VHH binders against Dermatopontin (DPT). Designs and how they scored, part 2

Target 1, 183 residues: Dermatopontin (DPT), of Sus scrofa (Pig) (p45846)
Amino acid sequence: QYGDYGYPYQQYHDYSDDGWVNLNRQGFSYQCPHGQVVVAVRSIFNKKEGSDRQWNYACMPTPQSLGEPSECWWEEINRAGMEWYQTCSNNGLVAGFQSRYFESVLDREWQFYCCRYSKRCPYSCWMTTEYPGHYGEEMDMISYNYDYYMRGATTTFSAVERDRQWKFIMCRMTDYDCEFANV

## First folded at step 7 (VHH; from g4 with F29W)

Design k3
Fold by ESMFold2, look of step 9:
Structure k3 (fold): chain B 183 residues (1-183), chain A 123 residues (1-123)
Amino acid sequence: as target 1 above (183 residues)
Amino acid sequence: QLQLVESGGGLVQAGGSLRLSCTASGRTWSMGWFRQGPGKEREFVASISWSGGSTDYADSVKGRFTISRDNAKNTLYLQMNSLKSEDTAVYYCAAKVGYSWELPDSESGYDYWGKGTRVTVSS
């Protein structure tokens, strides 16, 4: 039924790239498609090329019960070389990332792209374990808990390793209208 | 464009072993193996998550085949032991770039495909 194929050299054409959002040391700006939020973060560390990471993000549509996002914005910048903790303001959910690399510190600054879902509030929040588990390792954070959404992250910088470990802040969202501007 | 290149196919006697490899040109979330035997439709063999922590196998190969991956090399493996004549097929590597809640076990769950490597099991 199948015949012989021309390999090892034959290559497919007209297919999308691997989905990595940046080259080593390059800035990037990534937004999920409208109505989608980040549900996974993958990364590989490139020690050979100046101790930087390439990033890959997965997005999924929010459930019908959340409706469509009412507002989206880039959150406040988190400067390179610093440990920080940030959630999206105004009850926003993380729907993207923006980052620039600074050779002077061999590290990146970061911003979240945040989207607010009208009158919904986060609750039952928890923080993931460290990603990566050890500096320099590949990162594979996938949301395994039903109905949890990324609200933000905390991250620590190692000057020796020139790398970061991340913990992501994951929350449920109410299924009823909530009047609080930021929780 | 993500490219998948299989290798390791060949002729082997029943009861023998082969190790298939598939090198991806970029990062993926899930990867899997499918096969198509003579006169048959392509069927699921095995799948593995990016982390390697989740695997799935067709009943016909469970206990004999082992799927694994090396993310540093962007390479997927299939260790095939205790081979039978029924395992004769063209084996295809498949990859999903986008996130998936569960491992896909159907063709529609994968975005990219290799051209296949032939495995022939003689008696």
Scores: ipSAE 0.006, ipTM 0.219, lowest interface PAE 9.7, mean pLDDT 82
Fold by OpenDDE, look of step 9:
Formats: sequence, structure tokens, C-alpha cells
Structure k3 (fold): chain B 183 residues (1-183), chain A 123 residues (1-123)
Amino acid sequence: as target 1 above (183 residues)
Amino acid sequence: QLQLVESGGGLVQAGGSLRLSCTASGRTWSMGWFRQGPGKEREFVASISWSGGSTDYADSVKGRFTISRDNAKNTLYLQMNSLKSEDTAVYYCAAKVGYSWELPDSESGYDYWGKGTRVTVSS
């Protein structure tokens, strides 16, 4: 009864693995299929395994009105141990994640995989609540309104709990090309 | 508001086959089939994810029924083989618009419903 997980596309899940894209302390690179963007993020924390998290993602196709992605790229690295705020450049949408674990700080660095759709512009942006709600807890974020797209995130890191909280930046996209760049 | 329209129901002999279709007026994440036989409660039959990569079936139809979808046509299908008299029911198409990690197998897991198409299997 498992749903359509984003990694890999059309993956049949093992009950034991639950579709996690990584093992603790290991890096991973996840990309949505072409024309899809991230709509859900799930994660579990393991204190014994380096205070690290396993991650799972789900993707959905963008509406036909948005068209095909015009370009995709890996964004700048967000360093481990640091709090950061980042949105996809050039009004891109988040279509994947890349991460490496760093033992020295018991944290991960992060990169967004971003896709731009013509010259569409974001508007009516907002930030989600913290995920997870508390450090050490399971994380489960689902975008229930598909008129909103993930543009990026802001994160905080606890040196005490050795865990990271996420707020995702969600925006609507214009149904026309605009003159704004990297809003 | 999403509209679902079933078709393909009819009379068929036991051991025969039938293919149901359901056309959706818009984009859906997961879709499913339910059925309600005479004097019975509506029950889950099958479900499918958007990509078709994940499916789920009731035990009573496993190996006999196949659920599929054509997203280009916004159409859901149910291929029913080796039909039995117990398969006689009104078959309902259901759709969930939002994403979920697991395919829903209960009525509450779906947002929209069709009016149903009748399938009668004669012995």
C-alpha cells in the first residue's frame, strides 16, 4: 500500500527500508524525474548513528500550464554546522536534494537541485512551520496545496541536540512570464 | 470540483472479462476502484498512484483484476478477468487530489467519487 515515492521513480519499497534515500552518515543525491518538483519530505533521526537523519522525498509533476523546465542546476552548497537561508536562483523550484554528512560537526551540508520554468515568477510566498517540530523527532512535510511550490528553505542547527530544523519556503508561480529575475 | 465518470459496466458470464474506465475532469494523485454488491457495504477493490508505479488490490481480486491509468487521457482503468458471481456490484471510481505516502484503501482516503457503473456476472 505504499504510495508513489520520488526515489527512485516507480520504486517498489522494502518494508524494512521504507524508501529512505540514504543510510546514516552517508551522502546522497536525489533528483525528481523530469518535469517534477518536490512535494513531500520525510525524515527520521538516529542519535546513536552519529545524530544523523535518513531522508525520503516525493515528487509530483508540475501543471501543464507551467510548461517544461527550461533549465536545471545544482545550487550553492549550504555548509554543515551553519544555519542558512536559501532559495533557488533565477526563480527556480526545488526538484531535488544533495547532501553529505560531516563527522566533525555531526551535521550535513545541503544543496538544492533547482529547475526553472520559463520566466515564471514567484508570488504569495510563505514559510512553513518548523520540521521537525522538535529536535530528534520524525519529520513529515507534505505540500497539500499544489498551487504552491518549494522555492527553498531556511534551517537552524542545534549544537546541543545535533539536529537541524527546516522551514520551507513555498510560493505560487505566475501563469505568465514576468520581468522579475531571482525574486 | 473534480468530476469522475465511470463506463464499461454490463452483463458478463462467469469466467468472462470486462474492462471499466473512469474519466477524470482534472489532475489526480491517486485513484481507486470501490464496489458495492447487493445487500453489501461498499468495499475497496484497487488503487493506483499517479505514475502507476504503485498499486494495491483487495485480496478477493488479486490475480484477476488489474488497475491502470493513462494520465494523458485522465483515464483510470480496471481490467477484470475470471469474473465470478461475487463480483456483481456497482463499481465506483474514486480520486485523491493531494499527495500521500501510502495509497489509500478506505473511502475516507479519497476526495471525489463517480456515480458508479453496474457490473453483473451471471452464473
Scores: ipSAE 0.497, ipTM 0.734, lowest interface PAE 1.1, mean pLDDT 90

## First folded at step 9 (VHH; from k3 with S51E)

Design m4
Fold by ESMFold2, look of step 9:
Structure m4 (fold): chain B 183 residues (1-183), chain A 123 residues (1-123)
Amino acid sequence: as target 1 above (183 residues)
Amino acid sequence: QLQLVESGGGLVQAGGSLRLSCTASGRTWSMGWFRQGPGKEREFVASISWEGGSTDYADSVKGRFTISRDNAKNTLYLQMNSLKSEDTAVYYCAAKVGYSWELPDSESGYDYWGKGTRVTVSS
């Protein structure tokens, strides 16, 4: 019978001694503390452990000018085995990640944890270079410019390497009140 | 390029206390303190994660030293209590700006280093 191929989702922040949020093949759920957003993404690839990755994240408080998040939610699932592009709906900023591993496809499905800062709108958006630069390499994406916030990502999937490259979508937020619900 | 500047070193009597500070010019992932005593190899003292929730200490300082950080000020602290003559060293602030597979006590896992601040503990 066909069923769950990985570890169930966990609501723990730190899953290991070295700060990884997951072991290989393990599902995970990571949320920044309230009022913080993701500013760094790290990952290692392990071919012999199901062609999977361990992940780590860093968070930083948003500037006071953004105020408090008005709502937070898990965005819709991005399915394993396919290339996808997604930003947080409703002008949300990425404040976490949730993922489940599937042995049958040697890949993961993904969800963003998104938080809306209703008084501000994204603008001047760009995509990072690919992370990792080559399939199977270690990933170390750090936002070196605190004026930019992660809005989402796009990925490519290699059936041969059984790995993904990511480009993160980074935007500025207005320094004035903005009434658009989703820009 | 990240800059790290230590301060707070000086002369102190054995049994006394001293607080070291390290100001970073930007955001860091994990930070740590290392020290090098006269004629000795540089050794790990303490480390702290970005969120401040995960700390590690060398056995020689455990229970006497406390590492902390203030991310709003990009500042790392080391509160040193019950100081001993063997704590005499130049203390270095170190920072990771990205993920590293090295254990917290490995020098090779830290990307940036301060110039050090001298602590002398007199008998």
Scores: ipSAE 0.005, ipTM 0.222, lowest interface PAE 10.4, mean pLDDT 83
Fold by OpenDDE, look of step 9:
Structure m4 (fold): chain B 183 residues (1-183), chain A 123 residues (1-123)
Amino acid sequence: as target 1 above (183 residues)
Amino acid sequence: QLQLVESGGGLVQAGGSLRLSCTASGRTWSMGWFRQGPGKEREFVASISWEGGSTDYADSVKGRFTISRDNAKNTLYLQMNSLKSEDTAVYYCAAKVGYSWELPDSESGYDYWGKGTRVTVSS
């Protein structure tokens, strides 16, 4: 369920130094500005620092036709050490990330910040390829088609490599309100 | 297809100022200005991110030119101060539609181009 899990808030934009939002082994909370959604994700892996990753995000505004976000919330936590699949509830779009590092499993838990835009519906959804391509590698995911929005992700975790691969779920959104089931 | 239309060019005396505008027909994530002087190759002038929080300038115009944008109007601006004869050129507006971490400073970094507006600086 939704709630406040006490993640440290951090909104950082530093284009000169890749603007990492976290240090290794530390938690973070990143939110896009109002009316924006996540369009890019970068990450570097550090084996010596607890097999952890630093993360950076970029946001862009949604088109005017989509209107203003009607509601935003933090989704349910995806637990460290577990593989998971999650999309924003109520056809929301990913507009931020929270994460906490867990030394016991050398992994992070993750939580999406989601924003719903009226009663728009997703369609033509697809999953990206794995990011990173191989465990331990840098991530650089960019949504090149601005007609697609991040709805969520599915991840796999290697207990051997102590790293996580991501596939992002990308969808188009209707330009009209529609009837939808909560997904 | 995105359309870019430049305006504001003209004749100005050295030391004078001029403000160029470029109107885009749709959303752009990065925009920039290029120029091509007589007998010269087209060169980078300035670029700006969609938010306007990040800018980049050619060394030759740094401190004299200011790039800005109004996303509500889909309009890009170039405020040119302390103009020199060397600034005489056709100025082109350029736009990149997709996101990039870095601002493009080369022609290949942009997807769409305007037809240009002529700026002439007299000595």
Scores: ipSAE 0.585, ipTM 0.784, lowest interface PAE 0.8, mean pLDDT 91

## First folded at step 10 (VHH)

Design p1 (from f11 with F29W S51E T105D Y110M Y112V)
Fold by ESMFold2, look of step 11:
Structure p1 (fold): chain B 183 residues (1-183), chain A 123 residues (1-123)
Amino acid sequence: as target 1 above (183 residues)
Amino acid sequence: QLQLVESGGGLVQAGGSLRLSCTASGRTWSMGWFRQGPGKEREFVASISWEGGSTYYADSVKGRFTISRDNAKNTLYLQMNSLKSEDTAVYYCAAKVGYSWELPDSESGMDVWGKGTRVTVSS
């Protein structure tokens, strides 16, 4: 299948395709441009076309005070069929998403693309409300506050609805180098 | 608190050019220019996405005005060419403080406003 994750981001993707990064049940790999982090997540659920979601992401450069990312990586896989909680290790910020669909469990596995910003540390973390508010609904999460960055997410899975609700973990980052890891 | 400060307004002859600037005190998403002429309601002029790749212009200024931005300086620009007397107005910078999937083309689409800079085009 076209779209197995692990492939490089395509340079020529068509900007006129409504911005969705995947077709229903298609695997995908999305990375923000270098130095940018995910600030918005949009998704549409389509029950008639596979009981799956199409995804769209928006990215924003981090402020100059945060500096340049020093390293980026794909976090460990969150397996399909399970409810999970994950943040980027090593104080990383979410800068992308990767996912594959598995018909054996009628669900997706997920990975975050994470980028570390020097020795800056997260603090003052909070969790969004559920996105979507009810299974099957359109999801539209936007980070309205410039001072908060996505660190990860937790999800609940409904085998009946074949869908997930997401809560995103949002944190501020220090404007100084810290000696220890924070949440 | 995000603040927007316009500059570059002034008196100019019809057919002339001016370049307006708007400096933001913090990070912004979409930004735009609006204007209010004598005895008129404020109207949309132009807007631009964060990445600078998407722009939208009012029909009355298409081909004459160019919106641009320099994100390293948190600065929005409006290059105004072929100015006409009907372009006389107070020009306002406006910004979204958070991402939106669509470019704003109305006052209700903007979160923060500058105090304006006056442009007078003499006949």
Scores: ipSAE 0.012, ipTM 0.363, lowest interface PAE 8.3, mean pLDDT 83
Fold by OpenDDE, look of step 10:
Structure p1 (fold): chain B 183 residues (1-183), chain A 123 residues (1-123)
Amino acid sequence: as target 1 above (183 residues)
Amino acid sequence: QLQLVESGGGLVQAGGSLRLSCTASGRTWSMGWFRQGPGKEREFVASISWEGGSTYYADSVKGRFTISRDNAKNTLYLQMNSLKSEDTAVYYCAAKVGYSWELPDSESGMDVWGKGTRVTVSS
């Protein structure tokens, strides 16, 4: 499934020495360079600035054996204030993030940017621990293994803390094309 | 598993130049050079990001040494100019396998090591 989003593509500057892609309460759109996927996510929480987070991402090239991405797209929007679980459609890999902040719920909506690599299939999937470990804390998720790719995430929202915890879905990809269009 | 193999070491006169190479058997993230002189502990020399856009040097080699990499060849380089007797050491190639936000400047920042190549600078 391909999501329709009304956000214009914009190149965002780093707003801090740490390379944050957004200011508090502002939207952002981050995409990895072609042929790269997200391998790290960092975020800091600011309660005073609308109970919001600044985000930073890092990308890594996929191995040559995986080939070039055949398709890339934006997934459906995950609404603010809601808990959700989502993986890239069509066995895609996460290659970017888009988000807007909503004052009404003091939370963000989210979209994945996904890229598919031929007809490779995910396997040996697992979920990371919660990031951050506690609401309001800084989070720093890093993929340490080249063999695993981010397929998606699940997140919980605290109406009290007005913050989210994340678990990232990490999978291996087959070195051959499989018959399953969307595992 | 990932292996690193250094080459290019040898004997050189003070003021001379030498170019070291390190070939990796697979993909790496950040890479770097370390060295261990006679009777000394291993010390950081230089590190480079996976894209090669960021580099970091020890103060003792700044302006004289240049670290670079060719990802297409899975090779790391160290161009050493204006060599001094103090540069005599076994030079080790090292690599970080997983992503890190910052370039490593210590041994603990690296995951894989080569066997080293000897550089001797004569006066």
Scores: ipSAE 0.094, ipTM 0.528, lowest interface PAE 3.0, mean pLDDT 89

Design p4 (from m4 with S100T)
Fold by OpenDDE, look of step 11:
Structure p4 (fold): chain B 183 residues (1-183), chain A 123 residues (1-123)
Amino acid sequence: as target 1 above (183 residues)
Amino acid sequence: QLQLVESGGGLVQAGGSLRLSCTASGRTWSMGWFRQGPGKEREFVASISWEGGSTDYADSVKGRFTISRDNAKNTLYLQMNSLKSEDTAVYYCAAKVGYTWELPDSESGYDYWGKGTRVTVSS
């Protein structure tokens, strides 16, 4: 059924038939339901509306083996106009996004909402290809392997195109508590 | 390698009810039912998302069939009411193990298939 997500999550704001969480030039705060993490990211670019993007997210429950999240928090802000690299602290998983638009640079700042699951540790981490593939294009990132979780992202910003490309950091998580350092 | 095993098929009179089950050997994100009647192509019946919050049905079964799942048991169900002779078919369980934005309603949208269970509706 077209338009229906594969997971039963209703967005607080639906500004389109596709369930965008924001309007262009507006800030937003998106959080997965408790015990869920982000598994997909969709976005469209609008040059006329401040060279900005609308965003949509999908969440899925973590496996029962991970248990309940021990704690959740908002990470430090990644500033608009800057390229950045960030993963959730304390081996946390990305469970939401917060963003604010800045007219001065025609770009957004970003925060991850992170959740830690006991003392589980990431391993076999990798970075996705760039999303979108080219500046100005739509992006659709899906975690095709349900054993991998989003730990963070690295982004580049084009001052010419006034758009940002993303690489997501994906990791597996141990099914036991470990003493590995945060990665 | 995910295994799907259907059960609950059998002979039932028109207007009767039947409940099918499908047990998966592992975790799945989306599951669905398909059927293939005599001399017909396999067709979509119903699909359900994780936790069962989103469902989709073929027009021919809407209002009569209900798809549900128990993720704790890795089991998919199909409650079939008001059965008709045209519902006679082999019913197949299908599963998708990765996330999709939309519920798949085509065969290519699923990764694994059961061997099927036969449902016969007599007039």
Scores: ipSAE 0.580, ipTM 0.766, lowest interface PAE 0.8, mean pLDDT 91
Fold by ESMFold2, look of step 11:
Structure p4 (fold): chain B 183 residues (1-183), chain A 123 residues (1-123)
Amino acid sequence: as target 1 above (183 residues)
Amino acid sequence: QLQLVESGGGLVQAGGSLRLSCTASGRTWSMGWFRQGPGKEREFVASISWEGGSTDYADSVKGRFTISRDNAKNTLYLQMNSLKSEDTAVYYCAAKVGYTWELPDSESGYDYWGKGTRVTVSS
């Protein structure tokens, strides 16, 4: 009883202003508002709750020079238990995430929500460092350069830690229509 | 290095209006106005967290002040109407070039600051 009783979970000792898009073990589908793209990714790891993560995302409108998205879609699924690499097809930019948790492997499958911006093409692409820096740590990836957009990610899965490290693929977009697209 | 230059301050009678401007030397994610009155601590006035979509105001200025931005000019505006003597202060423009999880009324959410523009409201 002692140490067990207190205020509701939002009031107990730890910070209660959550803002997470999912509960542990819960599947979720998150899309930026129309005309916005993902610019930040935050996550916490809870080993006792299925070795899973809660996620949060931030979105910003694209610059007016990039215009409005012409098409949006859910990209092909990346299966739980595997490491993978994926960018949005057709020069799309990441505007959301969808994920389902699997108790049998203590891991998640993933899909990107992708939006294409006319005939603009990605270029000057780079890959972030690992997020989190070490398995099990909090993850806080923020885009500090307004001219770069998230195109996708690659992940590694640790069977020992039951967690993933992410590297996000960030690219500029042309200010002209291009005839051939590159990642 | 991002540079912020305020303008538009001056002397105005109570009940009057002024429009403050702040020109940034580059693109920003969050911008805001803070003010410091005589003998007081700097306080939050208003913020705009992205390209004109999300705004916040201090309770003392809601309904009287309007924050906006012109992305083509990299310029932030503060339209100040129904001015009161307690609005007398040096007004500072502030900006963050990248996204932040911090609340928009927190000074720690802003990395770059202008030199300020003086507003004096006479009775």
Scores: ipSAE 0.012, ipTM 0.329, lowest interface PAE 8.3, mean pLDDT 82

## First folded at step 11 (VHH; from p1 with S100T M110Y V112Y)

Design r1
Fold by OpenDDE, look of step 12:
Structure r1 (fold): chain B 183 residues (1-183), chain A 123 residues (1-123)
Amino acid sequence: as target 1 above (183 residues)
Amino acid sequence: QLQLVESGGGLVQAGGSLRLSCTASGRTWSMGWFRQGPGKEREFVASISWEGGSTYYADSVKGRFTISRDNAKNTLYLQMNSLKSEDTAVYYCAAKVGYTWELPDSESGYDYWGKGTRVTVSS
């Protein structure tokens, strides 16, 4: 079945002292520990190795006010070669990433791991600037304000550079349950 | 906004041990200890990551001091063994609230500071 990465429900080991979760041209599955969400994303580009990137992630626990995650799931796959926009359904927060590399397009498909926290709702959402700033450059996105959580991302793909730029969707979350199941 | 409160300082004989604590009023990413001895500049002692899996020590305290943290209590610790007169200083707790890929070993790498606790090692 397409979309079944065949990866176990676990985080992969680092392949470098810098904590890269993958080798070039290899798939990976990264999940934050329970009760944590992604707060930083780092990546380096390698043109010679299939115009691919190595990725690294960091997680932090959500505040006590959000409670424990009520459910977690994998979102639908965002296909390689295509630009896409996606946020976690059911007001979820990004808590992991899966990705596969495709030689035919020299690009990756992506899948978010999302966790919902009771019936909390996002608000005051905004999109970050492009990461990386330019195609081929090192990517380093860090959320310095823990009041904001990653809800998703949008990407652009350059067929010339064979690389992607990312904008991350960051939102605050209510400290109370709202009536909206999916904002 | 974040408050850091050190405790555990005091007088100890050379060769003795002491355990410092630092309680933070909120969540922190990396935390660290600095110290300032008499007539000396403040210097890095140790740092620890959020998960506690990564630690960094100054060469002068490596093998003698152990930094640890209890995130459930928002508390940082410094176990100091084999204390020397040179360890006499005011010890400061420091915290970085934003994520950094590497543990900072400079003052500029930290956002908040405690008021310090005095450690005196007698010969």
Scores: ipSAE 0.358, ipTM 0.684, lowest interface PAE 1.3, mean pLDDT 90
Fold by ESMFold2, look of step 11:
Structure r1 (fold): chain B 183 residues (1-183), chain A 123 residues (1-123)
Amino acid sequence: as target 1 above (183 residues)
Amino acid sequence: QLQLVESGGGLVQAGGSLRLSCTASGRTWSMGWFRQGPGKEREFVASISWEGGSTYYADSVKGRFTISRDNAKNTLYLQMNSLKSEDTAVYYCAAKVGYTWELPDSESGYDYWGKGTRVTVSS
């Protein structure tokens, strides 16, 4: 899936590696290439552009030990204006994001693109700190090694700042065969 | 470019303690400590992630060393307790700023390196 919508020129970044997937107020649908998972989430806040954010994602192939994904799907929608918590069902790993902007509430609804890797189970899960650290700031979250995979997120919405802070749920995956459901 | 400046090295008696610091000139996604002893290749000591303070330690230092960071000050710390003569080395601060599937103990995953600070443990 193509969809580079340009990084704002005032950011001074190389668009070949840092392209934004959306313009402000624009809906988008981003999927990692097959066999890849999201390893970075970057975002910039534009108060003057509808109190919205442009997003940039990076993907990386999973290690051979995980094999190929057996199923991929769009998870249930998380409505605009709400605080929420969601992980991919069925031990899925996050491999994309889909979002629509609503000017009436100056906020977005969200869905994860999730992919299951059969015979591997998540464990040793934890939440990141808040991204951004303060409302309105640039958001830069990346995985620093392949030990942890994104399983989902929780997010809070500020009605005053019209922005969100995110915490991502990161888990290891077993290196042995496991088919236990994540419940 | 990102700059890493280390401090806190010195001479210490076996069984003693030291705290190393490393100040980064900008944000990092993860940071770690490596060391190079006399006549040895550089080896991993410890690392810590930006997000939630996930820590990794070499087996030789587990229980004796504690890595921590202050993200507001872009500063990495290594508290070294119960020091042994085997801990004598130049200690290097290292940082990752990009994506990688490299293990936290692999040098090739770190983009920036400090000049090192010398720790000598006398016995």
Scores: ipSAE 0.000, ipTM 0.183, lowest interface PAE 11.4, mean pLDDT 81

